# Ledger of designs, part 458: VHH binders against q9y6x5

Target 1, 379 residues: q9y6x5
Amino acid sequence: LPPKLLLVSFDGFRADYLKNYEFPHLQNFIKEGVLVEHVKNVFITKTFPNHYSIVTGLYEESHGIVANSMYDAVTKKHFSDSNDKDPFWWNEAVPIWVTNQLQENRSSAAAMWPGTDVPIHDTISSYFMNYNSSVSFEERLNNITMWLNNSNPPVTFATLYWEEPDASGHKYGPEDKENMSRVLKKIDDLIGDLVQRLKMLGLWENLNVIITSDHGMTQCSQDRLINLDSCIDHSYYTLIDLSPVAAILPKINRTEVYNKLKNCSPHMNVYLKEDIPNRFYYQHNDRIQPIILVADEGWTIVLNESSQKLGDHGYDNSLPSMHPFLAAHGPAFHKGYKHSTINIVDIYPMMCHILGLKPHPNNGTFGHTKCLLVDQWCI
Below, E stands for the ipSAE of ESMFold2; O stands for the ipSAE of OpenDDE; V2 stands for 0.75 times the mean of E and O plus 0.25 times the DockQ between their complexes.

## First folded at step 23 (VHH)

Design la23 (framework vhh_7uia_1; at its last look DockQ between E and O 0.88; V2 from the best seeds 0.63)
Fold by ESMFold2, look of step 23:
Structure la23 (fold): chain B 379 residues (1-379), chain A 123 residues (1-123)
Amino acid sequence: as target 1 above (379 residues)
Amino acid sequence: QLQLVETGGGLVKPGGSLRLSCVVSGFTFSSYHMAWVRQAPGKELEWVSTIMGSGGYTYYERSVKGRFTISTDNAKNTLYLQMSSLKPEDTAVYYCARTQYKYSGEWTPFDVWGQGTQVTVSS
């Protein structure tokens, strides 16, 4: 039978949570598999962009999901988490589940991974759940394992998405050790349930499982606000996205808008599109606005005096606080191996290798992940 | 036929306790995120606590943390708020409400509300 892969994301799982909190179940998973201690994700370090980068191997400028809120000036279309189903937004790339299920005798399954309920290139995941955050982890897992065991053609690639610890990270902040310890214990219990279910169904020995995340979380504060209204009148621009990377579409001369913003706060970098640092790989898409504002770590851009969030993400992808981890177990992976870092775009070509798929052109480097794999020589 | 009905409010002395109940009908509340929101006289609505139907994660506003406990009984289709160490500033109408969480890290607006129950903390 063809190799099988389950890709799991716990949203907002900061890499250093592994060192700072107790994870008996996840640590057992790692002990019998592999760990990548830091995954350098893509800028901006937001949920939709990074989940799509994992499954396409592309930088955001290349796959076109450049933020959680977007505007395309050519078509005048808007994207938001309430308006995300138009394939237009997703069609600049081919995610791995599409490539997988177009192979002979293969299908794909999805439990709420971003984009899996969208017909991308007229192709939707063979089995999927429409996104609904109220659906329990148990129900998501039950559907995924049922599809892995009972589908014809067989499900060879499956995804599973969970909203925590992102939701709790936003509400408490990562520095709230009491609340985050409680939250992370529950997540470890879910990982234990996952492993136990796979063992009981006879899947554990022959299924490759990747547990990863899209980004981390940094502490915010009411003392670290950047009031955009104090620097510029709303009438001079259209706000496409706010914080921590604001996307600014000027309504007046772009240089005038830039000049009003450039000294707004010492805790915010203001970039004309052509001046966005090359290391972000965040320039070459019409959905990237003419001016972006990048808050310093832990700072929040607001239009008013207050913010409800105590934690946030979206910051510079060089920040360790923005980095998730990757753990993996299965016949393709070594046992008891730890690796320092990979790029999040490297996950895609590795997954294609495991599944025997030809990767589309991408930004990942297969060589970066060779040491994780039993069929590769690591030098 | 979506309905949320709060009970258990009343008059209590400072330092006392109350348990609020919210009986839910017309939807499977364990598949939604449920919250308590309060409004003191002459003040804006203030979020108090949330429980996720998807995994039972709980969240508390800073001033109530350690004093209030949100919980559910799925068999009774009932949401609770156990309130202890009550203070005069906890005096408010308490509402239960329904919400969701989005990929973007944003909670949706509360779309189903109860009628509220009065809590008064006074000597």
Scores: ipSAE 0.596, ipTM 0.828, lowest interface PAE 1.8, mean pLDDT 93
Fold by OpenDDE, look of step 23:
Structure la23 (fold): chain B 379 residues (1-379), chain A 123 residues (1-123)
Amino acid sequence: as target 1 above (379 residues)
Amino acid sequence: QLQLVETGGGLVKPGGSLRLSCVVSGFTFSSYHMAWVRQAPGKELEWVSTIMGSGGYTYYERSVKGRFTISTDNAKNTLYLQMSSLKPEDTAVYYCARTQYKYSGEWTPFDVWGQGTQVTVSS
C-alpha cells in the first residue's frame, strides 16, 4: 500500500510554547516520533502565505500568495479571507495535494487547509471541506479519518487545519499565561483526541502524521502603535495590507510617498520594492506592492491609533516569536529524535519523499530533514 | 427571519450578578460563533466575550475576565452571559451577535444583532 501522510496545522502555535507550557499528549507524540524545535517560516509570517509554502516548498515571491490581503494591479483583482477562491491567486504554484493526485492517481483530502477548496491547475482536492470556523475539530477529524479509510482511489495525503492557538493569541497576547495555558491545554487535548482516534481506527501504526504550524505570535500593546495618518494623507495611497507589514500602492509619485513614510517611525522600516532585503525572498512578484512597511516586533501599524489585538504575527521571519514547530510520527520517522531547526520550505520535499512523489521545483532542502527519516542517512 | 433577542438586563448594585440570555432564531446556532458586545453611554462599541461553536473555546475582554462567563445551550438556541462582581464601568447596553473567525486572524463583522438589554450597575 502506498504511504499515507496527514498534515496537521494548529494556526499560530509559537515554538516556545512547548517549553513554557505542558503538553502531555503532544510530548507523548514526540517521544514516539520526532521534533523540530524551531521552524523558520517565510516572510511575511502570515497564514495564507506560510500554509502555501508548507505545501509547495516555495517562498512567497515564488508561489504568489504574498499576503492574506493582496491586490493585482493588472487584473484589478483583490485577494482576502472573503475572496480567496479565485484560482488566479493559487495557480503560480502546484500544491502537494494536486501533485499527489496527478502524479500517482491517488486521492487527497483536506479539512480547511488554505487553498484546498480551490481548483488549482484545474484540480481540486478529491475530498475537502469548505472553510467554516464553526465546524468542530471532531467533525473535521472524523471526515479526514473517514476519507483516509474509505476512499477509492485511496487518500494518501490529507490536511487538517485548526484555528487555535492563533485566535487566542490575537485576543489575549502570547504573554497572557493564564488564558494561554487554558487554550494550549485544549490544543493538547485535541492532539490526544487525534491520536486516540487514529489508534481506534487502526491507522496509527501506518499513517505518517505531521503536526506543525504556520507562524508564532508576538505580544502587542497599545503603547506600541505606528499611526500612518500622522505621516501621510490617505489620498496619496491605497492600503492593500496593514500590519505588521503594510503594502502601499501609491496614488501619487512613488518617491513622494516613500519620502513621506521613510521617517514615519523609528520602529518601522520602509522599503521600496527593489530595496526589500534579499533574505526575505519577497521581491520577485508583481503582487508585492511598490512600497512595503515592516514594523518592528510587537509594534502595530494603525490608521486611527486603535488596535484590538494583543498579539499579532507577520513580522520578520528571523524572529523566534514568529517560528512554529514541527512534530511527526509514523513509519517514515524515527522515534525519540529531536532536531533544532529547519526551514518551513523544507517540509515539502520531505513530504514528497514520504509519499513517493516527484517534487516540483522548490526552495526546500531535502538534506535538512534527512535525520528525521528512517530511510535516510543522517549527516 | 434572523433574530436575536437579549434578555436579563436590569439594575444591580456593585458586586451583584446578572445573567443575560440571547435567544437565536432563523439560523443554526451551532454553525456560528457567538459574541457579546456592549456599548456604554458616550463610548464606542466594545467586545466583551466570544464563544466558538467549533470547540467551545471562550474569549473574554481583559476587564471582564474572571467575572463573566459565556456559555450556550444548543437545545434552547440560547447564548448566555453570566456576569458577577459587577462594576459601575460595566454599565452598558449589551448585545449578542454572531460572527466567524477568518484565516487572517480577524473576526467577521456582526451581521445579526439583537435590540440589546440594558445593564446598569449603580449604588
Scores: ipSAE 0.503, ipTM 0.785, lowest interface PAE 1.1, mean pLDDT 95
ESMFold2 (binder alone), look of step 23: mean pLDDT 81; pTM 0.833

Design la24 (framework vhh_7uia_1; at its last look DockQ between E and O 0.41; V2 from the best seeds 0.00; counts 0 for: pae E 16.2 > 2)
Fold by ESMFold2, look of step 23:
Structure la24 (fold): chain B 379 residues (1-379), chain A 123 residues (1-123)
Amino acid sequence: as target 1 above (379 residues)
Amino acid sequence: QLQLVETGGGLVKPGGSLRLSCVVSGFTFSSYHMAWVRQAPGKELEWVSTIEGSGGYTYYERSVKGRFTISTDNAKNTLYLQMSSLKPEDTAVYYCARTQYKYSGEWTPFDVWGQGTQVTVSS
């Protein structure tokens, strides 16, 4: 039987939550599997870009999902978290579920992972749920396990997405111990339910399971606002995305717009596209706007209003607060092994190896994850 | 059926206050972003304010910032606009509208509209 993999994301799960909160079910999962304590994600540290980086192994400039809100100047198309179904946005890369289900005798299944309800290269996940945040974790899990257990050709790659702790992290902030303890306990209970369901259905012993996340969360404050309207009039630019990385399309001469912004705040870096730091790998795509503004950690770019968010993400990917974790269990993985760090783009070539797939060209390094795998020599 | 129904408009003196309500039916209120848009006599539509469906983040046009407050009651599927320090130039028909976009501006499409409620600020 071909090897099977379930990829699970709990959105916004900051790596150090594992040290600062109790997770009895996740800790049992890790004890019998592997942990990567830090995953360095891609810039910008937003949901759509990083979920697509996990499944393509590509930097955002290469896979084309460069933000949660985008504009393409050539086609005049707009992308948002509520307008994400046009394959145009997704077609600059081939995600692993497409590659998987095009193999003989293989299917893919998806419960709400970004992009899985889109026909990418005219290919949609073999089994999928249309995105709907009101659908419970239990219902998502029931569909995934039904597909893993009953499909012909068999589902060999499945993915499952859950909105927490991201939603609560935005609402309360990561420093709210009382509320975040309650939220994270619920997530640990869901992990317990996941494991128990897989055991009850006879899937646990032969299914590889990865539990990871796309980014972390940092504390925000009403005292850390950057008022963009104080520096520049709206008539001079089109705002494609706001915070913490603003995407600015000039309506007038680009140099004039840049000059109005460059000294707007000491807590914000202003980049012409050609001056974006090379370490971001965030330059070579038409969807990246001519000017970007990058707020310092914990600062919020606003349009002359207070922010209601107490936590946010999207900041510089060197920041530890932006980093998630990765845990894995299954026949492909060692038991009781802890690893310090990998890059989020490394997950894709590892998954391709586990599934016996030839990876598409990507930015990941298989050698970074070899020590997690039982079939690899780790020196 | 998708419906947005505005109420609470009326006549008020300069410096006065009004609270507009928009009752929403036919879709998951918290899964969209909601806005107030106004049209003064003989003028183009003007965006006023937007609130995110989840998280409750708010955005305001510069002329109303500090005077108007957008809010929701998700249990009642109702959007509000509290208007204070009203001026004659605030006289308009006020519409409740749905959008997929958080950020306001010239490019913001609105796909579901209410019938509007008249606000008149006059001595």
Scores: ipSAE 0.000, ipTM 0.237, lowest interface PAE 16.2, mean pLDDT 90
Fold by OpenDDE, look of step 23:
Structure la24 (fold): chain B 379 residues (1-379), chain A 123 residues (1-123)
Amino acid sequence: as target 1 above (379 residues)
Amino acid sequence: QLQLVETGGGLVKPGGSLRLSCVVSGFTFSSYHMAWVRQAPGKELEWVSTIEGSGGYTYYERSVKGRFTISTDNAKNTLYLQMSSLKPEDTAVYYCARTQYKYSGEWTPFDVWGQGTQVTVSS
């Protein structure tokens, strides 16, 4: 039988939560599997981009999902959380569930993973749930496990997405120990439920399971605001994305807009598109706007407005607060092995290997994950 | 048919409170970002508040921060704006609007909006 893989994402699970809070179920999961303590995600450190990077192995400039909010100047199309269904945005890459179906004539399943309810390259996940935040984890898990057990062709790749602890991180801030403890306990309980469900169904021993996240969370404050209205009139530009990385579409001369913004705040770097640091791999895509503003960690870019968010993400991907973790269990993985760090794009070639898929060209390095796998030599 | 219907406006004294409601029909508003905007006499449309469809995160124009609260009731398909400590400068027609943008205070990105409800704050 072909190998099976379940990829689970708990949105906004900051890596150091593992050190600062107790996770009995997750720790048990890790003890019987592997842990990567820190995963360096892609810039910008937002939900849609990073989830797509996980399943494509590509930097954002390459797969084309460069933010949660995007604008294409040629087609005049917009992308957002509420408008993410147009294949136009996704078709610059091939996600692993499509590869899984096209290369091996297998089935894929998805519970609300970004992009899974969209026909990409005219292929949609064999089984999927439309995104609905009101749907319980239990229901998502039930559907996923049902598909894993009863599908023909068999589901060999499945994804499961959950919105916490991201939502609570935004609401409470990651430094709120009281509230976050409660939230993270619930997450651990969900992991317990997942494991128990898999065991009950007889899937646990044969299913490879990866539990990861797309990004972390940093503490924000109303005392750390960057007001763009203090620097430039909003009539001079269109705001495509705001914080902590603002995407600016000038309505006047780009240079003039840049000059008005470049010294707006000592806590914000302003880049012309061509001057974006190479390390971000965030330049070579037309969907990246002419000017990018990058706030320092914990700073929020605002107009003449304020946000209720006490936590946020999207910052420099080198910041530890932006980093998620990766844990895995199953026949493909060692038991009781811990690894320090990988890049988020490294997950894709690993998953392809596990599933026996030929990976599309990607930015991941398979060598970075070899030590996690039982069939590989670890240097 | 897409429709937004605002209610709850009226005359109130400074320091008073009002609760605006916006009933949504024709779409699932939890899948969209919803906003309140207002237009005072002789002034341009002004963004007031936004609530994200996903996660329910809220944003406010600075002048209303701490006084206004945006919220939703998914079961009722209703958007709310609780206004407290009202000031004369809050006098305007208030519109609820659907938007695909999280942070934009511009009117142009709003694709669906209601007829508006008049809020008058006067002694």
Scores: ipSAE 0.012, ipTM 0.323, lowest interface PAE 8.2, mean pLDDT 92
ESMFold2 (binder alone), look of step 23: mean pLDDT 84; pTM 0.863

Design la25 (framework vhh_7uia_1; at its last look DockQ between E and O 0.10; V2 from the best seeds 0.00; counts 0 for: pae E 18.8 > 2, placed apart)
Fold by ESMFold2, look of step 23:
Structure la25 (fold): chain B 379 residues (1-379), chain A 123 residues (1-123)
Amino acid sequence: as target 1 above (379 residues)
Amino acid sequence: QLQLVETGGGLVKPGGSLRLSCVVSGFTFSSYHMAWVRQAPGKELEWVSTILGSGGYTYYERSVKGRFTISTDNAKNTLYLQMSSLKPEDTAVYYCARTQYKYSGEWTPFDVWGQGTQVTVSS
């Protein structure tokens, strides 16, 4: 029987929600499996880049999805969260579902994970849903479980993506206990539904399930704005992405643009591309613009006086507020084990091991996840 | 002051046409993604269409694609929604909105919001 894996993401699920809110269903999942309390994600801590890092094991500079909004100066192509289907953007890496379904007697299924409805290297997930945020979690789960049970060749790798708690985290901020408690209770109920559905279909004991997220969320405020219009005229640059990591394409001499920005706010770091800290692994890709601005935690870069945003992410990946968690259950995993931290890029080689796939070159370290797995020696 | 003011709503027969306008003041709207969002009586907000500030790309909800056209006049800071082949199901209050986030969830949060204009499609 080939090993099977379901990878689930609840977008924007900050690691410390687990200790600050109640999750009876998720806690039962963890009790019967493993928990990684903090996953250190990649810079920038945005949705598209981090979801692609999970499935490729690569830093953003290496897989080419460097932001949710990008510009390629050579081809004049634009990438956005509503215009993301051109394989050009995705083809700098090979995601795990492509490698999986090219094996003999294997296929892959997807319910809206970023990139799974794109023909990457002329290969699209064997079964997939086109992205549509109005499709319920129940319908996504029903499609995934149908494909896991009824496909020839069998589905051995499946993905499931859900937009919460990210959407509500932006709307309310992570510190809004009343609204976030209601949102997180609904998510815990969805996890309960997931487990119940897998048990009803006879999948629970022989399917490996990873529940994780791409990033966390930090509190924003109208009192923490950085107004670019106060520092530099719009005519001096093209804005490729705004907040909290702004991507600046100079229209005039780059040094002049840098000098106008470098003292704009004590709550923002301004980097020439060559000066971006090495620890970000965010330099060696043409899609990274000549100047980036990195706001301090909880600060918002704006072009006008106001923002209605109460929570955001995209900040420095060393910030605990940007870190998600990982929980897992299944025959490959220990039961009742808690681990402190891994890097998000470590998930890919672990998944390849579970599925018996040869990983492509990547930035992950298999040794960081060995203690989660029953077939590994752990000191 | 930041303002979005919608006009052009009204009563129209099925199969008819209507053009909504959204006059923007207090910011240069070409620097932002602009959207139309609607709410039918007793229903949740529904995204209709978006035009991107950079590049001018346009996107449509599947039920309106081919019938509705979003456009801008940057010189007048005005956003338009040309609606044709209208159906009773298009009856709603139509809002003009400025949005920065699409993929992370529904079209919320909107950081600048208009007052809405009523569109009623009825025999």
Scores: ipSAE 0.000, ipTM 0.140, lowest interface PAE 18.8, mean pLDDT 88
Fold by OpenDDE, look of step 23:
Structure la25 (fold): chain B 379 residues (1-379), chain A 123 residues (1-123)
Amino acid sequence: as target 1 above (379 residues)
Amino acid sequence: QLQLVETGGGLVKPGGSLRLSCVVSGFTFSSYHMAWVRQAPGKELEWVSTILGSGGYTYYERSVKGRFTISTDNAKNTLYLQMSSLKPEDTAVYYCARTQYKYSGEWTPFDVWGQGTQVTVSS
């Protein structure tokens, strides 16, 4: 039988949560598998871009999902979390579930992973759930495990997405120990439920499971606001995305807009598109706007409004607060092995290897994950 | 027809307790996230609490944390807000509404509202 892989994402699970809180179920999962303590995600550190990077192995400039909110100047199309169904946005890359289904006698399944309810390259996941945040983890898990067990052709790749601890991180801030302890305990319980169900169904020993996240969370404050309205009039630009990385579409001369913004705050870097730092790999896409504003960690870009969020993400991907973790278990993985760090794009070639898929060109490095795998030599 | 009906409001002294109820009809209660919001006289609408249908997570506004408890009874299609240690600043019309969380970390606007129930905390 072909190898099977379940990819699970807990949105906004900051890597150092593992150090600061107790996770008895996750720790047990790790003891029987592997842990990557820090995963360097892609810039910007937002949900849609990073989830797509996980499943494509590409930087955002390459796969074309460059933010949670996008605008294409040529087609005049908009992308947002409420408008994400147009294949136009996704077709600049081939996600792994599509690749998986190109193989004979294979199917893919998805429970609300970004992009999985969209036909990409005229291919949609064989089994999927439309995104609905109100659907319980249990129901998502039930569907995924049902598909993994009873599908024909067999489901060999599945994804499962959950919104926590991101939602709570935004609401309470990651430094709220009382609330976050409660939330993270519940997450650990969900992991326990996942493991228990897999065991009950006889899947645990043969299924490869990856538990990861797309980004972390940093503490925000009303004392750390950058008001753009104090620097530039709304009539001079269109705002495509706001915080912590603002995407600016000038309505007047770009240079004039830039000059009005460049000294807006000492806690915000302003870049012309061509001057975006190379390390971000965030330049070579038409969907990236002519000017971007990057707030410092913990600072929020606002208009004449106050932010209600006590936590946020999307900042510099070199910041530890933005980094998620990766844990894995299954026949492809070692037991009791811990690794310090990988890049988030490295997950794709690893998954392809596990599934026996030929990877599309990607930015990942398979060598970075070799030590996690039982069939590879650890360098 | 979609309908939310709030009850349980009233006049209480500071330090007192009230339990608000919101009966839902016209849609599946467990398929939506539910919230309590309030509006005090001359003030803007304020979010109070949310309970997630996706897993029973609860959220509270900072000023009500530890004093208010949001809960549901699916069998009765009813949302509750147990309020304790009430303060004069809690005086408001309380509304129940449904909402959803998005990938972006934002909440959808409330699309279904009740008529509200008046809570007055006064000596």
Scores: ipSAE 0.031, ipTM 0.472, lowest interface PAE 3.8, mean pLDDT 93
ESMFold2 (binder alone), look of step 23: mean pLDDT 81; pTM 0.835

